# Designs tried in a protein design chat: VHH binders against Geranylgeranyl transferase type-1 subunit beta (CDC43). Part 24

Target 1, 376 residues: Geranylgeranyl transferase type-1 subunit beta (CDC43), of Saccharomyces cerevisiae (p18898)
Amino acid sequence: MCQATNGPSRVVTKKHRKFFERHLQLLPSSHQGHDVNRMAIIFYSISGLSIFDVNVSAKYGDHLGWMRKHYIKTVLDDTENTVISGFVGSLVMNIPHATTINLPNTLFALLSMIMLRDYEYFETILDKRSLARFVSKCQRPDRGSFVSCLDYKTNCGSSVDSDDLRFCYIAVAILYICGCRSKEDFDEYIDTEKLLGYIMSQQCYNGAFGAHNEPHSGYTSCALSTLALLSSLEKLSDKFKEDTITWLLHRQVSSHGCMKFESELNASYDQSDDGGFQGRENKFADTCYAFWCLNSLHLLTKDWKMLCQTELVTNYLLDRTQKTLTGGFSKNDEEDADLYHSCLGSAALALIEGKFNGELCIPQEIFNDFSKRCCF

## First folded at step 6 (VHH)

Design r03 (from s0 with Y104L L105S L108F; framework vhh_7n9e_1)
Fold by ESMFold2-Fast, scan of step 6:
Structure r03 (fold): chain B 376 residues (1-376), chain A 121 residues (1-121)
Amino acid sequence: as target 1 above (376 residues)
Amino acid sequence: DVQLVESGGGLVQAGGSLRLSCAASGFTFSSYRMYWGRQAPGKGREWVSGISGSGGRTYYASSVKGRFTISRDNAKNTLYLQMNNLKPEDTALYYCATEYSDFLSEEFDYWGQGTQVTVSS
């Protein structure tokens, strides 16, 4: 492998901490009136701070009360008066006979509370069965995929809503947080075999996962993370795993001929993107795709660091997209830092260091502590 | 609200040329990377070219490199694709797109409705 030796010592840690802290402090004023999911902002900010060794439970525990208020438990207008629960994005009064509970807000809230170590919530307040019933109702009975929320008139997943691999991941992650580990655990709430069938149907001919038979590293990360949480990565054929590893390695833009998988005729090469990862063939490299591609490689092979150019992606992140004056990471070298790319760029670096759990997108130590308590 | 409107498609003989245009509105055009993608019957979506916000950097798929040229006019909020030496396999719905990153965990492509290119024998 070619070496480029910019490491963690070139990270502007103090500036990154201030960047994430400003997003938390300015949340009511800067994002008030914007159609932005506040749970996602809290999640990315807390995750970023945790990656940079801030004791978030000590500093930001006051957010727990606000987050707990978004946990709603309600009874559906169905034959069995089904009780469901989950998180809403807004505290505005619910429309009569409607639920504003949705899968993304629920996952971001749960992960934030895990990072803030709100074990009391998980042990005494969370009704795991009612949350799992909400997830169950989001599953499409024909395809096994998931939609983000329920239609209030039918109390079923909306046929108009997107049901791609992102929502499969979110649904399984929520059930995993609720204590599902074995196939028997998941089968209590969802049709696990039908879900697996859907995920496998989203495989692309030459490797990777995507929508409309277009390989996409984001969907690939969602599919692989879902399979990992279901303990089902072994259900992938050896051929598909090898093809997917090869596809992911070709997503890294490189000026160096050190990797045998790269050719001098690399059609996706652009020197401005050297070392970065593209999400799809023939597109520019992007900070977030470093995370999604590296997470995918990590899930497919324990030797992934020997197969990709980790020093080059580190240099791309630190020299091209890290903003040394403001803190944070941008999408690419032409744009300003934003919260999403700042968190995922930091997560990619943490994953390279073995300090990040890509399957739940939280620091590894926090995942380990939560897992020990959840088994209790 | 982002809007992208493609034009310039049509029927052309193999070896011919077409110039596609994409009129953009609802965002600061010069700040965003722009792309041309295509989808042919029986095939998945394929990204064929990309251009940086400034216009200084471009990407091309190997299938179109040397034949297609992407360009932009930031003063007119317009993206172009000059297509030369067209082949029957270039027959597809062509669409322009820009990537949108938000605070949520997914990047979105804003897509136009597309313009059909048909290349005969």
Scores: ipSAE 0.486, ipTM 0.787, lowest interface PAE 2.6, mean pLDDT 84

Design r04 (from s0 with T98K Y100T S101H Y104L L105S E106D L108F; framework vhh_7n9e_1)
Fold by ESMFold2-Fast, scan of step 6:
Structure r04 (fold): chain B 376 residues (1-376), chain A 121 residues (1-121)
Amino acid sequence: as target 1 above (376 residues)
Amino acid sequence: DVQLVESGGGLVQAGGSLRLSCAASGFTFSSYRMYWGRQAPGKGREWVSGISGSGGRTYYASSVKGRFTISRDNAKNTLYLQMNNLKPEDTALYYCAKETHDFLSDEFDYWGQGTQVTVSS
């Protein structure tokens, strides 16, 4: 499956650029009911444009002013008067003793600012220690997982809030962006051993990670990216790594070559899904799972391109889910393009070309530049 | 608000049949792939069958292929699972599910309360 040449150029690049640009231009007006998702819209749009070689810092620097307004720094009503900071999805006014800061909006804002090269803000205004203290407050003391936001009455995570592997990834990614690299760096803000214990407890018996003992490629990507950022992938047993690689390879729907036995183990192979990846056993392939599965394989083995059928997943994305008239990528061939699948489908193609950093979900060149600037 | 309400479960003898229904509301039903999953006592969740928005494509777990048939009525916003030649191993709580697109910000599946299927010999 290894080829020395660049992938086939059947990508409708100009249409994809217009698709992502349209989402940015509509952001100030028609999506007022979706304010909580605006940071995600910026992130996916800027990431997609950057993948298609648009100079986003030159063209969309105006969005920095809007994003900066979403940065909040506040003092908690606790025994130490702890100063925290982060980003909100919506601007709210005059709410005493409350915070609307949450982990997803904070990560999306930070990654967008990195892609837009807002390094002056990162080095002069952004209070990295108060960001890290916010992440610290989101960690559950009993099991080491993370919730997305704090309860305004207790300034702690609620026991009823979701605390799965997605929030573990987001928390560690934020700390990594704030400068944490060694275990000692992370231990200043979180209980790293309890977090590792939680992640390991989410291993499924036949490989992969998931919730409710169900293997899921999205959770697997979150867990593996978290371990990579913690420099802890080697803490996984060889057996679990091998089982997980095998499970991920069986997620590719194919009648070709080494994965042919997958069609016999699972109910009838669906020809319309040929080359695509499933997120879970016995489900249809879709665009986003190409990214989640390929990122997971990339993190587990350097030989991942030799083990999976990269040409077939490229053909699935370009021929079945790419929308040649509107630009963008859909979840599947029956649905319209949407921002999430357009970004992750583009990211999967970029990852195959060695141009994407899956651990932070940004282009590789941007990651390289960030690494040289913020932690030298 | 997304709502999924399953019905049609019950106690049935091995070799028998049941038809499950899932009434959906709060979203454009015909635009989404729908799934049936199940969870047996003491086991993890297992996806059993899926159907495309149009109903033109279906997927089945090997354990149920040839015995179960998934279908949908988009005019009634209802998903069905026809279960034939039931085995004791099919005993489980059966769930109807709709996927969400953005799992980083939202739950990636909307589940109903489930309907219990118990198969005896």
Scores: ipSAE 0.424, ipTM 0.748, lowest interface PAE 3.0, mean pLDDT 84

Design r05 (from s0 with Y100G S101Y Y104L L105S E107S L108F; framework vhh_7n9e_1)
Fold by ESMFold2-Fast, scan of step 6:
Structure r05 (fold): chain B 376 residues (1-376), chain A 121 residues (1-121)
Amino acid sequence: as target 1 above (376 residues)
Amino acid sequence: DVQLVESGGGLVQAGGSLRLSCAASGFTFSSYRMYWGRQAPGKGREWVSGISGSGGRTYYASSVKGRFTISRDNAKNTLYLQMNNLKPEDTALYYCATEGYDFLSESFDYWGQGTQVTVSS
């Protein structure tokens, strides 16, 4: 039930289902562009369909065969002959001294298998210990952050890869999916204290997390989700939590300011952005930042729906970025729908309704079923 | 292959004016929002102004509103920032940028190398 609507549903559900289905049907075709990831396409499409009540397990089981073929298990040339595993993605990038297994493809394959109910493969065939060892090898020993992949020559992280909060999130999410729950579980594979130290070092003066002392809602969502999966949100100071909540509420673009802090109007207000969330100060609102900001608020305070203007962000998504002719959601009201914004816009609406698990970016019912089976 | 090249910076006295330019290539310029950001030594990055792909919508940081004007020429693939009534606190390296996203989050921008603006007291 959408609390922001009076009368017929404003959500073009049938068009959104067709939008996501088109992306799955075209997946065997070559997608070009270095920002396109086939595992992510499967993940976002299946997640979007699940949000719109499609039984994806019944309809898209054929994608499991394709994903299973991308599971690689190998032995490193090191003193211990370490056995690692993970998922490979696109082979179009021929980078010297790089591995083919990487953290993003591994996470999205695992989440897709969970959404497709591939529990037989997940529980009996997937070698969770060797997968966790791959994650272990991706941790930087000096600062505790993570890189995406390994260099075969050094058996260490690729020098080309970023090691920011996004990869901390991916690494911890993979370990969580593999069964890590307690600090003792995580400590078997990674230096959890060093990782926590890195995350805390990325706190900004005005609240939130980011790089170069620039608060950023995407990095904030990654950091908070990581801490949630590590059961370590309580390690954040009350002052930092309050500052971060305040900063996030000020990301909502509105002529009336945010609901908690109406005494000062949003200086970056643009009527075309009304109700949407910006990712950073002094930038335009964007569909995906509705998800990243609302997930961050959800993780920080039980009262998050009371503090922000959920009806305004719902109206922004449905009236400004929803594409009623093609289905899907665009980044903003001037652009066409794309898969990433379509999934995250839908996820933001589902999160408001209490039907989405933001920490793993999957529907709540799927998360609940996974938890019953994999916490044994 | 996104390329952004800033120019027009320099030394100016308080109360003076400068016009920054950003030459863009490697993407369909008119389809992307463009931004000006700045970074002073020892400070974090600050977004100063933004403009929609069509040029129909703009906004400004409170610190520069009324003094700075962002504009674009889509036929020339060029972004501009007209800076009037400059103050010593405007001293910074100025970058033009456009937004990129990956499959996990919108966590990056394509930045130029920057152009230095120094405002004397």
Scores: ipSAE 0.580, ipTM 0.828, lowest interface PAE 2.1, mean pLDDT 84

Design r06 (from s0 with Y100G S101T Y104W L105S E107G L108F; framework vhh_7n9e_1)
Fold by ESMFold2-Fast, scan of step 6:
Structure r06 (fold): chain B 376 residues (1-376), chain A 121 residues (1-121)
Amino acid sequence: as target 1 above (376 residues)
Amino acid sequence: DVQLVESGGGLVQAGGSLRLSCAASGFTFSSYRMYWGRQAPGKGREWVSGISGSGGRTYYASSVKGRFTISRDNAKNTLYLQMNNLKPEDTALYYCATEGTDFWSEGFDYWGQGTQVTVSS
């Protein structure tokens, strides 16, 4: 068996900091164009810097002003004149739908503001009830899943919009940030039982969660994080938990020992993927699936570090997808570093060190501080 | 706007061969890993083969290894799956797919409409 060494000793921390800083420095403090990924860019960059011990609150507090401008509070044209709020991706004047509030931008903005420690805004300006009402409107009444945004004419989600486990996670994470903890808290805004029924319906026969009965580690992480935030992980059967743990452990690509299970079961083995995690059976390993798989294992079993090969995945990330010259992490050996994989690869390493909270996808120290100020 | 259009499916007898094609547009094809997946009636989706952007690395599910060959023509933005020694259990709707870069914005993959393969005994 292989033995793990404590902490990542070969991380090019200075280069990673500069990589994330470059992305922030290229963002204007105000913007008039259409860019739906701007809140995601802020989130990944601030998260990456926080993981590498930059005091982002002190250094990037000027970004709070820009993010605060994206907070919109409005009255719906419905029978009850419902007041909703949330965050938009663009600050564009005189363009219809450019100011559409959506779940991903709202979550990324809230998490970024938490990492920047904008607690005065959370205590004095942010209308948590109207945020929660927006989330409420995004829930599908028939199956309990969530869509990302509302149609301005119907004030409801479109039947053709995607409503997979990503949006279930985002919706619940926003409500959690707004102060929901108990089932009674969540039930004020959403049909929690119907949501739980939807999540359970996405279980695959031999373990894991996904779509169309295809197990997928990303959807598994979303489902498990959602259940954790709802204090409902115990509603999963022991058999499903065991099957899911077994499935996740088989996602780690290895040709040489140090696995609880035989490496011959990894049908997608490629030497360049050694130690990495695949997101699905028979696919290549990918930097982000290290995070999705390890977060899922962490949520399911206390001894996850003893069951998977943490040294091998650390070596995969640092030797194969870490870019030592430019900083950042790529999806795989053949691509350049990008912001998403740089953030999640860094998060995976931080999770192994016990320094990252996978349920809200922020550093553990920041989560602890937020929890004490908010509800603990 | 990612577009994936599969073709080449049909009815074939056990032991026969088919070649599937996937025409890709709306993204820089040579920069993305490509995959073939399938779904049989009453079963979940399974991935059967993948190929790197350069074409230098391939993999196969154990159920198709030695019988199927994945390839790509980056100049034509086309993905192929050569299927030999077909078995009745290979009967399924076959999809080509690629993965998005950002899970939150793009989801995990882009799928084509699929092409039906039916293998008679």
Scores: ipSAE 0.647, ipTM 0.854, lowest interface PAE 1.8, mean pLDDT 84

Design r07 (from s0 with Y100S S101Y D102S Y104L L105T E106D E107S L108F; framework vhh_7n9e_1)
Fold by ESMFold2-Fast, scan of step 6:
Structure r07 (fold): chain B 376 residues (1-376), chain A 121 residues (1-121)
Amino acid sequence: as target 1 above (376 residues)
Amino acid sequence: DVQLVESGGGLVQAGGSLRLSCAASGFTFSSYRMYWGRQAPGKGREWVSGISGSGGRTYYASSVKGRFTISRDNAKNTLYLQMNNLKPEDTALYYCATESYSFLTDSFDYWGQGTQVTVSS
């Protein structure tokens, strides 16, 4: 998709590279005057560049020094003097009597380090056991779900914080990156059975995963990626997998029905959304839901490319949301390109080509190289 | 900080009409797609209608198509749902919502508190 091929590509690769590079170049100046999630900016930008075959480790190794400054290792004021570590989003946000370490920023940093090939630092300097202890502290003991950060007073997950499937995914992804592979590995740090029970409790009646008894492709992708990393996809019933595949295929907007082999007119069809994916029933298509839906389908069935209309979603992304003048991808045809949709739109196209690992949201070759390295 | 405040619900007899409003603040309203969803007791959430940022595109669930009309006033940062020929099955808490794109750091969407609509037989 991103490399030289037998003909001209409809993908404006040079413009997309410049789009992501601009965001990295603006990082020092954007640090002035406003709080931003800089770890997310690095992750989306490095991921996008890597998808478009830029050797990011050679070109952007200088960003490793800046990123390393966000690694914090601290001792909790608890009975055992627990040592935890992780990454903060911004160095300017240090709240007294609170840790600024959180699950999303820790995952973004670790994935960025992997894409930048910072393996010497990752294997020798990062305290993987203290990273895993931070994740352990974020697990709710009652239901097995995870919160994003610790309460400053109790040094445990707050009962009022959100603990949905996003944080289950992030927690398991961090532990996987730290070397957990078997159930025994995960059980050293978390209650894996309670987590599985929580994930299964978020199944919707007629397929998919969600919140508030509403099927949602984003939560579905988080749940399925979590189960894949736990080697537990086979714990899903055949009926639930079949229902979920059918539900996901119906998220694709098409004048000839929602599934490749259906010919009935889609009553909710909108020409501007043709080929795109909606995140849930009765809503407009969106660039990011192409990734969430296609990743979910990829994890559930080997023949997903034969079941969905990959040509139509490719056309939606390249003709409707790709910005040929500036580079990048927008959320929809009415908006400008942004980092999040540029990253996930590019990831969706790479996933169709078999070049992307959706479970960790990194290019497949980078995942393959990482997976060959030593664990704990 | 995104804030959505619904109003206009109430008790109405079958065949009647209601107009719901949603006051939005904390974001550039005209740049965001807006939605009406509903949840009946003991049921999951159902998305009823959506409208593009410009107001040029609208979407309706088959259960309400032809009876409900979504609209917006970008100058007033207000979303509307005109509900005609109401049925007992339309009884639900109605929510105004918009989508978030910062998935891992924010919610997938922002919801208001809702406004109750009760349709008597």
Scores: ipSAE 0.621, ipTM 0.845, lowest interface PAE 2.1, mean pLDDT 85

Design r08 (from s0 with T98K Y100G S101H D102T F103L Y104F L105S E106D E107T L108F; framework vhh_7n9e_1)
Fold by ESMFold2-Fast, scan of step 6:
Structure r08 (fold): chain B 376 residues (1-376), chain A 121 residues (1-121)
Amino acid sequence: as target 1 above (376 residues)
Amino acid sequence: DVQLVESGGGLVQAGGSLRLSCAASGFTFSSYRMYWGRQAPGKGREWVSGISGSGGRTYYASSVKGRFTISRDNAKNTLYLQMNNLKPEDTALYYCAKEGHTLFSDTFDYWGQGTQVTVSS
């Protein structure tokens, strides 16, 4: 798609493309934080390239074969002989085994294949019902939340595994990709009412969502994206929406008390954070929280661009965390660029331009094409 | 693997002082921002202080500003929190922390077991 305006850019597009291409073409042997999650690496790299208008389908379609090899379809040794499927990705060996199927790797694989436009696979090979049954098995029957994988001995979600809002988002995103749109669609596979109850129970008193009663913009983005995919944002009270918008706007760091239109001085202001977003109160700004906060604001109000300081966050990303020599974006001005922050910093800029679908974390044009062709 | 071990907590009278320490291992300590957080019984988690990798930049929650001082010794891979003029409201389990690399990591935050601080009236 053509850019609306082509002028001088402070974005080092060519170097960002090369940054993502390096990571995709030469798979990491042992990288800090990513050495066992190749599917996530592929997702962040393809997403970044797509944001910078690389035709990833034409150039990197050979990765589809590799990703498809990670698709596992198996029969559980349970009373009903339940057939499930999903993707493995953190394990180096592609040995078929139900307990190695994982919600994050499954979502990363599906989103990557969507960005590579593997629509034939989604219509002819992917068993959406068995994949949805895997998601179903990951739901906690007591709370309605989700765990990432099944316990080896029980073939059920473990009571000691983490089951926060991140996995609720991943589970619903997978079901949405598999064709779930209405409450009736979701109810075929999960207890949607119990999930909604869980999400609502994670609301914090002064707005936002979190874990352990701590407001967190990442968990807020997961909760709001989940509600958006369930067509249930309207179930949030007006007070909670207003409180959450206010909380999110105050996550943007400025020299004048979080936002420049406020007169109170920020006694703890750090100039390296100017314009950036913090993930939670009393912490430094981080590149990825620009995305999580802006996505959350976008989902809550049509006026979000008028309420936050988009020029300041753009300047934070381009002047403080963009690496003009190597390409990519770092977490903050003290660290080197990494794939996760490079992808989400780029996504934040694309979201400001109206070119990104935050609910599924893919470019808007790709989302539109997917919605028309594959799963409606 | 990231490991954080806190120490230095204890019982102290209001107006007293304590110094907390956090021994860090499993990562390049000087390259990462570090934090102190706390959780009191029946209350949510609160982040009270942060420090840049170099130690040149710090921040404090308004509740502790002027009373607490965060510092680090990068040669010893150790984070400190000097707590002065302690109040009963400062009673909590104190954690040092480093954020994980991604939101979707198995461990979102890296923090230790904590050290208990009890401030009597």
Scores: ipSAE 0.614, ipTM 0.846, lowest interface PAE 2.0, mean pLDDT 84

Design r09 (from s0 with E99D Y100S S101Y F103L Y104F L105S E107G L108Y; framework vhh_7n9e_1)
Fold by ESMFold2-Fast, scan of step 6:
Structure r09 (fold): chain B 376 residues (1-376), chain A 121 residues (1-121)
Amino acid sequence: as target 1 above (376 residues)
Amino acid sequence: DVQLVESGGGLVQAGGSLRLSCAASGFTFSSYRMYWGRQAPGKGREWVSGISGSGGRTYYASSVKGRFTISRDNAKNTLYLQMNNLKPEDTALYYCATDSYDLFSEGYDYWGQGTQVTVSS
């Protein structure tokens, strides 16, 4: 339960801090493969430490220098000589004349800098207009969705790259961080109406958002967070909101109430998943889907804590996926802790306590400080 | 690189049986929950069965419960789906998948190319 004293007392805070700290400590001296995304590691680690009340700006400011080196500003070979910028995952460029700038690395870097309070850099060095122009180039002109990076021949989004709701969220989050608030702000860089049309087209018949007409809590969280940042949640019909809330509540696996009587008939019920959330129908519960489902519920209704079983999901996270020996959280009770699930499991618990902002995926206190600034 | 390769599909008459196999490589197979999904023409994806890393837990969609059996051989990195009493409604492309992906990144569930199952009446 978010209001229960037993939840915080059962959290192995010191071991979770050490888990995240180990990931940051190993970055400069690691000889690990080139497939490791250091920008993602920094984001998840700084976020996790900040959730557990570590003063990250005082302790880990040295990582700002490393992140700043990954900021690239370049001129596209197009008719307008468009200046773009963003963040790369590696300083080594594998394809000559191709951009290695991508939306996920750019968002990870910006959110990390916000958590580390690198506001002087944001005000003096970071070119927000060229960042926003990069996002603009990633929008598909036909359907309004976004791709993660640009094609080297066309300097536009590649037709073969994925353009689902995750990239819509990342694109809008970057623009929001760059200062876009009103429709007029967003319209300077993207076709906001076409993006809204795309998001609405990804609604599933019985509620939720997804791909290939499959409801999915991860895509639902991305769509709802995008609409929240666009101040457009009210454009959703009341029926769709109600259906989506109902669908999300049914993603929680429970041995209490009706589920105790239905477990023998419900093929997707598993006692080891009791209290956890599924991402999709007919799948096992997972640590990250606790965050995606609870964030979605939070965005749809202020009464969400009264509608779902927050005590049960807290017990699932602390008893099943929390690793008391190593720190961190695993995807499920059979796997070891990993950085992604450790961050999102911690974020889910923080969201229940009112300490996390799901729309930008950062701690609430940091969002409050950020929101008091005009752009940065 | 993660690879999933399905096999065992084909044409079968209603009431018949097929056994699908999925050969996995490029990851620690025994550490991942595995799934069988299907997609019929003009319809969305449907997850029909799942199995825990150890093989100790399974689930089935109501549409296939009692007719399909999921299993795995961790020593061979292979996932199986035994399909009995097949119905025309089971006609679909069948694919195996992991559920491990990062929703903030370009990552997706890893799934194979699929194997076609066609059930004639």
Scores: ipSAE 0.521, ipTM 0.794, lowest interface PAE 2.2, mean pLDDT 83

